VH-VL binders against Protein FAM180B (FAM180B). Designs and how they scored, part 22

Target 1, 160 residues: Protein FAM180B (FAM180B), of Homo sapiens (Human) (q6p0a1)
Amino acid sequence: TQPHAGQPMDSTSVGGGLQEPEAPEVMFELLWAGLELDVMGQLHIQDEELASTHPGRRLRLLLQHHVPSDLEGTEQWLQQLQDLRKGPPLSTWDFEHLLLTGLSCVYRLHAASEAEERGRWAQVFALLAQETLWDLCKGFCPQDRPPSLGSWASILDPFP
Below, E stands for the ipSAE of ESMFold2; O stands for the ipSAE of OpenDDE; V2 stands for 0.75 times the mean of E and O plus 0.25 times the DockQ between their complexes.

## First folded at step 12 (VH-VL; framework fv_masavibart)

Design k1 (from g4 with heavy chain G103S; at its last fold request DockQ between E and O 0.57; V2 from the best seeds 0.00; counts 0 for: pae E 7.6 > 2)
Fold by ESMFold2, look of step 12:
Structure k1 (fold): chain C 160 residues (1-160), chain A 121 residues (1-121), chain B 110 residues (1-110)
Amino acid sequence: as target 1 above (160 residues)
Amino acid sequence: QVQLVESGGGVVQPGRSLRLSCAASGFTFSKYAMYWVRQAPGKGLEWVAVIWYDGSNKYYADSVKGRFTISRDNSKNTLYLQMNSLRTEDTAVYYCARHGYESDRYAFDIWGQGTLVTVSS
Amino acid sequence: QSALTQPASVSGSPGQSITISCTGTSSDVGKRKYVSWYQQHPGKAPKLMIYDVSNRPSGVSNRFSGSKSGNTASLTISGLQSEDEADYYCQSYAGHNTYVFGGGTKLTVL
């Protein structure tokens, strides 16, 4: 599930250096080093020294400008992804956006103090995960039967 | 224009409760995280609690955890601090404060006047 | 979490420059760029003077400046005036939704 790290083609060019994804192993190490939500719902890299590296600066800009910070913004992005189901696979940029938005949902799920809010974030996360599987599966899966999370959904149940 | 006004302070015996209020005006209250900070007479500032802009998360200093509850009513532009099981060391001026100019900056840019809580027998 | 360390007092004459230090740990001041400074006159609420180590809010005199080196942040007041006589507190975000203040520094203008 390696992102395509190619040059922008035609009219999809947006924001210079932000168009190039980092190598997957570098991105994984940055995400594993830890992110945290601030009091305004924005994800940021916990360690300032890591945040100042070139990969860290790229991730910071991506989180700051392209990942929704609240439930309504996340639901709007989810709707846009669902509208794109019949189209070609997402660009590398949009796929990274999808993955980071899903990660944001996990942080929001764990931060939520009320069971109802946890349930809403869990539902949105499950739907984003389904869109991720759907995009990865384009060309392999039946078009009218996207992959299912099945028993995975029970792990996200807000009422354990 | 932007203003925070605390109220509800007073003299109370140990073990009792008080509820503080902070009225906000001149800004969109529901867009900002809010804080309580206290200052014992003649002493320094001590952070007490934070509540996120939407009330979804609340965090407390260890000294008050389990006894104090921060809350907000965004429809009334009001921040609250419920203080239970008060102790003499809780005696302080209590300030409410607003989260700073940008989401990734943890400064307190607007402060109220403070309200005095005295816990004595 | 622990309180940030500030000197108890500093003094200077009008027109001098003075510096107030604020020493934390690698997990708060050293790791992060979220250091702020507050001025408090007797009987009044604190006022934000510096945020994010070195930035001034609108309306704060350019005589106030901030810096950081390692685990120590500094507030410098140049051209000292009698109105600068106050208590000064540093504050940092220490991660994991925790916030720490320094013990405060009393500035006396002689």
Scores: ipSAE 0.034, ipTM 0.625, lowest interface PAE 6.2, mean pLDDT 80
Fold by OpenDDE, fold request of step 13:
Structure k1 (fold): chain C 160 residues (1-160), chain A 121 residues (1-121), chain B 110 residues (1-110)
Amino acid sequence: as target 1 above (160 residues)
Amino acid sequence: QVQLVESGGGVVQPGRSLRLSCAASGFTFSKYAMYWVRQAPGKGLEWVAVIWYDGSNKYYADSVKGRFTISRDNSKNTLYLQMNSLRTEDTAVYYCARHGYESDRYAFDIWGQGTLVTVSS
Amino acid sequence: QSALTQPASVSGSPGQSITISCTGTSSDVGKRKYVSWYQQHPGKAPKLMIYDVSNRPSGVSNRFSGSKSGNTASLTISGLQSEDEADYYCQSYAGHNTYVFGGGTKLTVL
């Protein structure tokens, strides 16, 4: 009697509630209330009551399943963003993920106890900021060239 | 079986150094944050230090900051606590503890049996 | 960080129910669901009995239950048995990767 290979849980059912972005004001309130980075490298909403709300639950799911929790995953997401650079402006969903990933980098940069780790997160954050600027400039900036954050990147580079 | 085993405890004089080890078995050590928790004789529990699963981040209680160093070797499934400039108030049973892996579990789910450190003149 | 407040001791007879309180502040127990309880027998390591206020790990008796109201968490032990005689510690996540423990409660079974 061959053990029935457990059917892959259809990842599609968790996806429905995540596709509709919350109102920007609600997201701002959630983020303003504060996040925390735990010892497992996961970001959480600090306020339990807020986290239990529908928007809070959505943000929790984004932070757990869509925002990279490590440097490698963040770099992979960055590469995808760079590949999308020549295309149309990011969807609202992708843009939200970009912003949350940037925010994640800030928390990780701040939490980092080692200089090398801080430097790596700072570099990735700077590159994500550049991608954010690039997306915002699509259709508005001359010659599709956003302003360079190069001067800021040099400040964030702990290794001149 | 999931297990933690502390070693390296003993009697030392004030100002001396001691290194504790904690050997992990029965689980994927590299996936878990690890803690040192101590208990002075007849007293309560006090967290001492934490190290993230990959060793990237370390935090210390104020009482040991600048004197103690937590580290890990994931290839050896071993947690360490280097204790320098030991004081009489550092006398305690030192436990290594595993932090729960599940994102919603903020507890120490596995403990070692502890190792006694006595700082006495 | 101020330790969580527990009674120094509680006692009960076999078969009775007892409750141990753990009082914190709005910044720890009041803010977070991350309250845990540990049992410690003399000369032994602590054992996790309750996590996340009310959840039991596998292998922990259903006689142990946890709750929280405001800034106070509670451990209830029903059907008290002689083997329940131990020290009990509450714990709360205090943020910034830190934890705070209660002072401990000695439970005596009469």
Scores: ipSAE 0.403, ipTM 0.793, lowest interface PAE 1.3, mean pLDDT 87
ESMFold2 (binder alone), look of step 12: mean pLDDT 90; pTM 0.929
OpenDDE, look of step 12: ipSAE 0.392; ipTM 0.776
ESMFold2, fold request of step 13: ipSAE 0.006, 0.012, 0.016; ipTM 0.586, 0.590, 0.627
ESMFold2 (binder alone), fold request of step 13: mean pLDDT 91, 90, 91; pTM 0.931, 0.927, 0.932
OpenDDE, fold request of step 13: ipSAE 0.387, 0.394; ipTM 0.785, 0.790

Design k2 (from k1 with heavy chain A33S; at its last look DockQ between E and O 0.38; V2 from the best seeds 0.00; counts 0 for: pae E 7.7 > 2)
Fold by ESMFold2, look of step 12:
Structure k2 (fold): chain C 160 residues (1-160), chain A 121 residues (1-121), chain B 110 residues (1-110)
Amino acid sequence: as target 1 above (160 residues)
Amino acid sequence: QVQLVESGGGVVQPGRSLRLSCAASGFTFSKYSMYWVRQAPGKGLEWVAVIWYDGSNKYYADSVKGRFTISRDNSKNTLYLQMNSLRTEDTAVYYCARHGYESDRYAFDIWGQGTLVTVSS
Amino acid sequence: QSALTQPASVSGSPGQSITISCTGTSSDVGKRKYVSWYQQHPGKAPKLMIYDVSNRPSGVSNRFSGSKSGNTASLTISGLQSEDEADYYCQSYAGHNTYVFGGGTKLTVL
């Protein structure tokens, strides 16, 4: 059988079990229950205390200036991402932009009151998710196309 | 001059329908999300519905959900409220209101004069 | 159901300052900066006096000011005048495109 890579002696049990959270924990709060759409279609941080943190201020700027506020803008960005499929992996900035745009689609999908609008946002979200998978798997995918997101569509929006 | 003018109020029996209109002038209507707010006689203000500036999304108070439909025609600068299955509790003055753009984004900065809807048997 | 709590009435003499309170929850007033105040004279539509807790629209007297502490927002009217006699409503954005009003406060001057 395969030996354990390191004997547990490398892991000190004296006072080293937990450490204080960093930006990832704040980002989790921002992503999970910390955002909302306003009546102008802008995605905003609802908790002002959280918005005042360094990650919160950075996220607010990204949402205000770089994440499309409507379907047409989102579709234009999606086309640009599709044009980049053959290139190197996205820059950190472009990847964050892709993830935040996808997150925006989820909020708009759940906010949509009309079934047709929900369907359009769901389709755009699925395509953005495919671009995300494609970028993460550049050079590693066994075929010429990324994994299908189709099997996950029902968990995203099973009953709009 | 920025104005909102409601019309279509009246007296109806429970179970009937009414359609309210709100004519907007003096501003670019298609840039603003719009609201309906009502006030029962001698009572306070109650938010009823909102529609986004482009008509894409609509939200309702629980008290009217499924019975009222908000809509807009940006080519006519007009906001509508279709009120079906009216109840005695819907008796109120109905105001249309404009959202505060950017600087007062969740406030109702311009209001109409209101139109009275009376639902009585 | 979910509503903002205001005193039913408040009174003051001309020239005095008065404060009207508006208490909600952490989810509407406490966490958000979107509290507004409206003045309504009898038979008239409401008029926006304060937005985003403490900002005045153009044309509103600086005698009107707003503040917030915890889950309670406050409207302060200094230099009270007879024309200030009206009903006052607070309003908050409660998230998810949902809006809530207070029950209203009748201000009596004299």
Scores: ipSAE 0.012, ipTM 0.619, lowest interface PAE 7.7, mean pLDDT 80
Fold by OpenDDE, look of step 12:
Structure k2 (fold): chain C 160 residues (1-160), chain A 121 residues (1-121), chain B 110 residues (1-110)
Amino acid sequence: as target 1 above (160 residues)
Amino acid sequence: QVQLVESGGGVVQPGRSLRLSCAASGFTFSKYSMYWVRQAPGKGLEWVAVIWYDGSNKYYADSVKGRFTISRDNSKNTLYLQMNSLRTEDTAVYYCARHGYESDRYAFDIWGQGTLVTVSS
Amino acid sequence: QSALTQPASVSGSPGQSITISCTGTSSDVGKRKYVSWYQQHPGKAPKLMIYDVSNRPSGVSNRFSGSKSGNTASLTISGLQSEDEADYYCQSYAGHNTYVFGGGTKLTVL
């Protein structure tokens, strides 16, 4: 009797509640309450009661299913963002996803016990930050160049 | 069958080193974070070290920090514990334990049978 | 890390129900739903009996149940059998990828 592979939860039913962005204030409160990386590499809201709220559940779903949990996935998302760089500004959802991915990188950078891993996360974070700035300045950037992170990039560069 | 099998235990003198191995079978080893847990004779359980599923992160109990090194080879389905500067208080049965994979499961769902490490003069 | 507090021993007769308590603090057991229970027979490895306060792994008898109130988790064993004689350990997620164990409870079946 082959163990029934758990049916992939139909991704379609989870989609509706995730598309409506929460109020920025609510998101800020959720993030301020604290996040934690577990041993599975998943980012969680520390406060379970908060995580059980509608906004908390939304954030939980984003963090678990949409925000990459590994470096490879994050790099893939970064590549997609880079490919979109010349296009219109990101949707509110994609921008939120970008921000959450950046946040995830910070937690992973901090959690990393190995210098090499820290360096990799720092690099990806810096690149995501650059993409964030690029998106924010779309249509406003002088000379069609993103603002340089300047000295901030050097702080984030683990390999001077 | 899902199984963990520890090896490498034995009798050693204080200050010596020992390397434990844990062979995993019956599951995708690379998906699971792994723990070492020890139990001194007639005592309770104490977590020793953890390594993430991809080996990216390692954490240690304060009692072993700086002396023990956890590692894994996912290609060989094997977990390791390098134990240096062994002390008499390190005498214990050492278990490798799998952390549950399910997103909401924060428990050790699979344990090896353990390997005895005796540190004695 | 402060160990979770368990009674050193409990006893019961066959067919009875017993409860083992596991008391933590508001920062561990009180805040988190990640309490697990392990059974350990002499000379054997621990076996997961309960996870996430009240969930049973596959193959664990329904005689085992878990609950939590405030800072105290409880393991209840109903219909005690001779085979239930073992050490029982509670565990809680302590954050930062770490766990804390209780001191263990020896269950004797009289």
Scores: ipSAE 0.381, ipTM 0.780, lowest interface PAE 1.4, mean pLDDT 87
ESMFold2 (binder alone), look of step 12: mean pLDDT 91; pTM 0.932

Design k3 (from k1 with heavy chain S56N; at its last look DockQ between E and O 0.45; V2 from the best seeds 0.00; counts 0 for: pae E 9.1 > 2)
Fold by ESMFold2, look of step 12:
Parts: sequence; C-alpha cells; structure tokens
Structure k3 (fold): chain C 160 residues (1-160), chain A 121 residues (1-121), chain B 110 residues (1-110)
Amino acid sequence: as target 1 above (160 residues)
Amino acid sequence: QVQLVESGGGVVQPGRSLRLSCAASGFTFSKYAMYWVRQAPGKGLEWVAVIWYDGNNKYYADSVKGRFTISRDNSKNTLYLQMNSLRTEDTAVYYCARHGYESDRYAFDIWGQGTLVTVSS
Amino acid sequence: QSALTQPASVSGSPGQSITISCTGTSSDVGKRKYVSWYQQHPGKAPKLMIYDVSNRPSGVSNRFSGSKSGNTASLTISGLQSEDEADYYCQSYAGHNTYVFGGGTKLTVL
C-alpha cells in the first residue's frame, strides 16, 4: 500500500484537497458523531474534537461551501442531477455531494416548524434519493427508466 | 448605520400580555438570525429566544416556553416578541440582538438599546 | 441551560493587566469553540468584545484578548484604562439552539 518509489508528484496529486474523498469508514465515523443544524442554516459536526481532525475539517468545508443550505439551492442541484441522468455515473466527489445534500434535507425536514415547509423538504429529499438510486444503477439496471422509491406519501409518513 | 430599536415596553399587571417590536436598519435583515435577551434590574443577562433567518425555526428559554412567541416580518425588517401570561419575574429590560454572520457564529454582534417591561400588581 | 460561572468582581490599577474567568462544562465551553465576551457600561447595551474564544471584532482594542483551556474561558485586558470600568459577561452556545450567559463580572479601575 506504499506509493511506488521514484515517481514525481504531479501538479494535481499533491496534498489531500477537497476533491479527494475520505475513506467510507471515516465518513461513517464523522456522521455517527452527529451533525447539528445552526441558526444560519449550516450543518456542523457537534463534536469539536472530531471536527478539528483533518477529515472533520474537510467535511466542515464541504458542508459550509459546497452543500446547498436552502431549498432554492437544493432544487438547483437536483435539476442539474436530473439533467445528467443519461450521462456517465457521477464522480466519487459528486456522489459524496449528492449524499451529503440528501442528508442535509433530512436535518432541515426535522428542523422545520411548519408542515408546509416539511412537505417541501420531504419532496426534494425523495427526488434526491431517486437520483441516488439511478446513479447506483448505471451500468446494472435498464437505462430507459429510473428506479423508484414509491409514492411521496409513503416517504412523507415518518410513522407508517 | 447598522441599528436595532426596540419598542413596546411598559407597565402591565401579572397575567396580562405585551408585544415588543424591534426595528432593524442598515443591513439585510433576512440574512440574520435574531435574538431576544433580557436583563432584570441589577441582574445579569438572560437569553430568551431565537428565530432563524427565514422565520421557520424558533426556540425559547425554558422560563418563557409556552408563554412567549418570537416572530419576524422580513418585508418590514421587524422582529417581534409576544409575551403572554406575564409574571413579576419577567420584569426586565428586553434587548433584541443580531446573530453574528458566519465568522461570528453564536455571538450577538449588534444590540438594541433595550425596552423596559415592568410586571407588577 | 447551564449557567457559566464568573467572579462577581475584579479590580486593577491603570496600566495593569487583569483576567476574568468564565467556567462552564465540557458540553458547552469545553466541547464548542463558541465563547464570546460582552462589555456593558451602566445604562448602555452590551457590546461584543470577543467572539469564537479569541477573535476581536473590528474596532475593538487589541488590549482585549481571549483564550480557553479545558472548560474555562478567559478575557484578558492589558494596559487597563478608566474607560474599561464596566460589567463583563461571557456567553456560550449550549447546543440545541440554547444559549447561556455568565453571571457577570464588575471591573473596577482603581
């Protein structure tokens, strides 16, 4: 698992930037620690010790700068994903953003005090989940119809 | 240029209601969460309530929960506090305060001058 | 909603440095980096002096500095001046959209 000796670093391979996703087990550890939605509409890692680690700082930057923080921005991202349905599978980077955006919708759904707003977030979440299933299916499922999560009513009912 | 101006304070009897207003100017009101903080005469500061930037989330101190309602009208740049079932313990100067934007997270960066509410028999 | 503990009063002579402590719990001051300090002169509204433990807003003198160790935050005022005589409050975020203040510290410049 060592890098090959003698290969020089190219200009794109240096330094563990935001484009380089963390291992899935690291991401799960951070999400298990818990996130919190603040009064500015931003998701934060609750545990500042974990937030101060390199993976924690990366997730914080992703949540603050790349994941939409309001409904309008989330709907714009959803539209872009829908426009890409017939293209190649999303990069690991874009797929990570899709999952984090979906997670953001869940937190905003639970934070919303008005039933009307909860319904809007739930609808957007359902559509993002469909885009996730569609992308996971690329190369394995029939490409002329996307998979479905069922009706929006079943997704909106937290106590079926 | 940035300022907050509270109004609506006065003297009321226990069990009555009062509504406070806070007029904001010099900034984009709809981008900021807003707070009410009170100070009983000769005492320290006590957080009362918060409302998020878009008015969709509201949270209260336990001492006022169920009696007070925070609200905002972003088209009028105005924050409100509806105070019902007032008690003598609610006697205080009430300040409105602005949430510090992004780099001032969870700090109250701009304060009004306060309005006095006196609840007495 | 946890109260933060501050000394009731501190005093110092002009030109000296003084420190005001603010002790909370591991779940507010210890866990989170969101400690702020406010100065309040009699009859006036509070003024933000320090945010995020150690940052100064624009227009606040560099004589004011903040720090944190464990569950205790500190405000240090160097080069004490008569205008610094005021009440000082610490404040922290306690999670779940709740906020706590310290009881306040009266600074007297002798």
Scores: ipSAE 0.011, ipTM 0.599, lowest interface PAE 9.1, mean pLDDT 81
Fold by OpenDDE, look of step 12:
Structure k3 (fold): chain C 160 residues (1-160), chain A 121 residues (1-121), chain B 110 residues (1-110)
Amino acid sequence: as target 1 above (160 residues)
Amino acid sequence: QVQLVESGGGVVQPGRSLRLSCAASGFTFSKYAMYWVRQAPGKGLEWVAVIWYDGNNKYYADSVKGRFTISRDNSKNTLYLQMNSLRTEDTAVYYCARHGYESDRYAFDIWGQGTLVTVSS
Amino acid sequence: QSALTQPASVSGSPGQSITISCTGTSSDVGKRKYVSWYQQHPGKAPKLMIYDVSNRPSGVSNRFSGSKSGNTASLTISGLQSEDEADYYCQSYAGHNTYVFGGGTKLTVL
């Protein structure tokens, strides 16, 4: 009797509650309460009670199922963002996803024990930050150029 | 069947080195964080080291930090513990343990039978 | 890391119910739901009996149950059997990929 592979939870039913962004203040409180990167490479809200709230559950779902948990996935998301660079501003959801992915990179960068891995996360973080700035200035960026992170990029680039 | 099998234990003198191995079978080894946990004779359990599923992140108990190195070869489904500068207080049964994979499971769900390391003059 | 506090020993007669306590602090057991219990027979590896305070892995008897109140987690064994004689360890996630164990409780079946 083959052990029944747990049916993939139908991603369709979780979809409705995730689309409405929480108030920025609520998101800030959730993030301020602290996140933790577990041994599976997943980010969790440290405060379990907070994580059990509606906003907390939403954030948990985003962090676990939508925010890439590995470098490759993050790079793929980055590529998609870069492909969208010339398009209209990101949706509120996509922008939130971008921000959370950036945040994820910071935690992963900090957790990385190997210099090479840290460098890669730092690079991806810097690029995501650039994409964030690009999106924020869409339609009014000078000379249709992304804003420069200036000296900040150099700090984040472990491989000059 | 899901199984962990430790090997490499033995009797060594203080200051010597020993390498433990843990062979995993019956599951996708590369998806799981792995732990070493030790138990001194007649004592409780003490976590020793952890390595993430990808092998990139490693953490150690203060008692072994700088002396022990955890590693893994996912292609061989094998966990390792390199133990250097062994001390008498390192005498213990060493278990490899799998961390639970489920999102909300923060426990060691699979254990090996352990391998005895005896550090004695 | 401060070990979780367990009684050194507990005893019960067959068919009785016994409870083993595991006391931490507000920063460990009190803050987190990630409390686990392990059974260890002499000369054997630990076996996971309870995870996440009250969940049982597949194949673990329903005689084993877990709970938590404040900073104290509890393992209850109902209908005590001779085979339950073992050492029991509580564990809590301590953050930062680390765990803390209790000192262990020896259960004797009289």
Scores: ipSAE 0.306, ipTM 0.748, lowest interface PAE 1.4, mean pLDDT 86
ESMFold2 (binder alone), look of step 12: mean pLDDT 90; pTM 0.928

Design k4 (from k1 with heavy chain N57D; at its last look DockQ between E and O 0.03; V2 from the best seeds 0.00; counts 0 for: pae E 5.4 > 2, off the site)
Fold by ESMFold2, look of step 12:
Formats: sequence, structure tokens, C-alpha cells
Structure k4 (fold): chain C 160 residues (1-160), chain A 121 residues (1-121), chain B 110 residues (1-110)
Amino acid sequence: as target 1 above (160 residues)
Amino acid sequence: QVQLVESGGGVVQPGRSLRLSCAASGFTFSKYAMYWVRQAPGKGLEWVAVIWYDGSDKYYADSVKGRFTISRDNSKNTLYLQMNSLRTEDTAVYYCARHGYESDRYAFDIWGQGTLVTVSS
Amino acid sequence: QSALTQPASVSGSPGQSITISCTGTSSDVGKRKYVSWYQQHPGKAPKLMIYDVSNRPSGVSNRFSGSKSGNTASLTISGLQSEDEADYYCQSYAGHNTYVFGGGTKLTVL
């Protein structure tokens, strides 16, 4: 006989599960659906049905409370990542946050109307991409250092 | 002074459990991945387990996978090794070691003095 | 996880130079840049002597040097001193967050 499954535990009701990253395939599906900046500058999943799923709620909480939403917060976290550069590869938790913060910068760069603001977001994005390359490079890259992406910030900004 | 101090070793019978602790001091514990390495009497070094700095990622040698659990409490600067279903082959001095964050990416730069675990009928 | 191969023992006279080998495979020592060496005196914890194949931690004498060729890493101790008598272990990152040690080499200073 096929027994009935017990009641599922809702990890979002307890606040747990934020350090348990989703499988990459699930994260890709959520990000493919698209993100949007609201009028208050908060980043959220455009598809409200996907946003209401367990993985969608997790991503929303990450974007709202753990991924920096302004330039100063992003720069502070970037400094912490730079402190970890010489250590082991980032945890999957920190690597996920690094990628999501970089993605957030892309949306904010796109939304910026002034050239100076756009330039600042482009620079921060380039630095986050640099940290991503440093992490991926650990023990793999020739010369034990990735290429510099500093010049890419000016290339990424069409209105310098 | 950077220091690691293991405790919790002792003599236990096969099939029993034991929990090791490693107290860290003199450095920012939460910035470092931590290791357990063991050495059977008169034998060489064997890596046992690693845990990343935030506790989210854990990896084990095949010889202990499924029986041992590494964990950490960053608020107490303490590393743990829960050893279940112990076998005579687990008899060893157990060292905790710090993953070289500031000197090297995959070297063990600071070691404790070790705690002896003896599994014997 | 494959063990790294080291000679069981090596000896030298004070003032001489000796080399300890550590041979792995193309998948660990051969392609990895994370080879390290540890010194262990009897009854003591290991001490890191060389990391990333050839780098010395702060406080380690420049008499200790490391190198790699193909699948073999080497630790060289020049100006051999009585205090260098110890067991020496190589260690490599073996990929997929696994780590492997050599069997150890006992260095005797004659």
C-alpha cells in the first residue's frame, strides 16, 4: 500500500533555510523569470506566482535582507570579500550572495539615469566580477591571479 | 598568541560515540576554514574533515563519511567532531588545524597539540 | 584519494643539503599548485614549512625550499642542522575538497 505523506515542514515559517542554497538549476529558472526594481529601489521577482514558491520566497528574502541594496552597503560587503580572497574558496552561501549582488548591480546600473551614478555602479560591478574571478581562480588560473577587470567598468558604462 | 586546544579524547569501545572539541584563540575564528587531521600511533597523517568559515560547507574523507560530523560554533570560537560508530581503525591522535587564510589557500598553518582517541574492546 | 609517495627515510651530515621527494599523480601534484610540507618532531604537532609548492611561512628558515617537476614535489634542506631531524610530510589538494598526505619521511642527521 502507498502510505500518505506527512505534513511538510515550511522552512520559511521558521526563518530557516536561508543558508541552504537552491540547486543551480532552480536558481537559474528563478533568475530567468526576471527581476525588477520597484519604485522604492527594492529588487524583486517579476513573476509573482514564482515569487510565492518556496525557492522564490527564499530568493526574495535574500534580495531584501542579505544582498546590499545601496552603494555603501555593497562597498562594505566587497571589502569583506576582499579579506576572504587569500583564503579557501568562498562558501556556497557567500558565493551565491556574491553572484546575486553582482546581478543586483546590473539592474541598478540599467536603472541609473545620471552618468556619474551609472559609472559608480559599473565600477562596483567590475570589482564584484573581479572577486568572482579571484574565487574561481583559486588553484586553477595561470600565474595564480585572474585578469584585471578594472578597465571594464568604463567600457560597461556607455555614458562616461 | 594564536592557539588551538583539542579536548574530549579518551578510551571507548567499538560502536560507541565520542565528541571532540577544539577551542580557538588569538585570531578571528569566523574567517577561517577548519580541519581535523588524525595520526594513528606510529603512523602518518590522515585528513579527516573540513568545515568552511561560516559552517555551511563540510567535507569528509571516505574513511569517516557517514559516521563523523564536523561542526563549529563561531560565537564560542569552537570546532567540533562528532564521531559515531567508532571502530578500532579510528584510534589516533586527533588534531584540529586552521586552513591557511593569510599564508596559503590549502595548507594547515596552525595546529593544536592533539587529543588521543583509543577505540578498544 | 591516492596517497603521495615519499621515501621512508633520508639522512645527511651537518652542513650538507638533502632533498625529500613527494610523488603523486597528474590529478593532484601534477596539476595542483597547493603542495605543502610539514615537519613533525617526536611527540609534537606538525609545523607548516612550505606552502604552494615553494613558499615559506613567516618564521621558517630560508634553508628550507620547495620545488615541483611534473608529478613530483621536492623539499630541500640546506645547511643541515641537528634540529632538522624529524619526520616530514607532504600534502596536496586532490580536488573536490579532498586532501592527501604522503606517508612521511624520517630525516636522520648523522
Scores: ipSAE 0.100, ipTM 0.656, lowest interface PAE 5.4, mean pLDDT 82
Fold by OpenDDE, look of step 12:
Structure k4 (fold): chain C 160 residues (1-160), chain A 121 residues (1-121), chain B 110 residues (1-110)
Amino acid sequence: as target 1 above (160 residues)
Amino acid sequence: QVQLVESGGGVVQPGRSLRLSCAASGFTFSKYAMYWVRQAPGKGLEWVAVIWYDGSDKYYADSVKGRFTISRDNSKNTLYLQMNSLRTEDTAVYYCARHGYESDRYAFDIWGQGTLVTVSS
Amino acid sequence: QSALTQPASVSGSPGQSITISCTGTSSDVGKRKYVSWYQQHPGKAPKLMIYDVSNRPSGVSNRFSGSKSGNTASLTISGLQSEDEADYYCQSYAGHNTYVFGGGTKLTVL
């Protein structure tokens, strides 16, 4: 079990730069450049030069220390998101964290050799997508319900 | 103390099989990718195989692909290398090595003492 | 995988500084920061001396330093001592979670 990313690293020592989201276009460029899942199960930016930039370093830190690296940690994060579902919209940071976690799930799903593991990653991904919709719909969706992701999402919902 | 200890080396004839073991101690074995690296007598280091921290994926050097199998038992803190269809060119000291975990370390930070495999007729 | 190119041997006198080069391709060393150096004494396992081009593990002497320029990584050993006599190998991340080693350099202390 990789150390649960869940110990709040004292937000004080990781310099203030992690809390401010980068411009969406910058994040897009970083992600478009590609990620790599290493032998340790850690996601890395493929382009090392890009990874060495300020935005790249920020993303690296997020991927290394905030985005769960295992299924259990991801499920825990999902649970937290579900617990927050009835609350106010997520902060920009938490929303970014949610998106990055979803992205992480895609890479891990693809890397999974076992069908059961792939299934679990797919399920978690679908649920995270649902949480994303919940958040985006807060205050805007009729009947306080997000739109359905379709029948495939319901099949993957472990908690119908 | 962090330690890797290889065992299972010996003298074998060509075409035979041998299984190497690497016992890990002093660290959480299941968090680390593990590598086999070999060194023929008087030669350089050659990467042989890698296994993911959870055993989910494996890669092999072309020289051993189809003949060697890397595996691990995280419950026993042990890495294995099953070597089949051994050739004389497989003669080497075989090292198990831990992949670095911390930060952006892409290196083998811990090595075993190695075990000698001699393939001779 | 193309091996990294190292000089077969280097030599120096005690107290001198020597440098060992490791040359790859533009697709290898030129683009990657994941270059490591290992020291190996006769009959011993390799020891990590430098990682990520220039970082030194704990317990490694500050006499060892690493750098990179273009497609060439370099290990510098300052204040050469008799105990530094060993084989030195560079390593580079080769992508897809694989690595490539240099051919090794024998360092002789005169």
Scores: ipSAE 0.051, ipTM 0.644, lowest interface PAE 2.8, mean pLDDT 84
ESMFold2 (binder alone), look of step 12: mean pLDDT 90; pTM 0.923

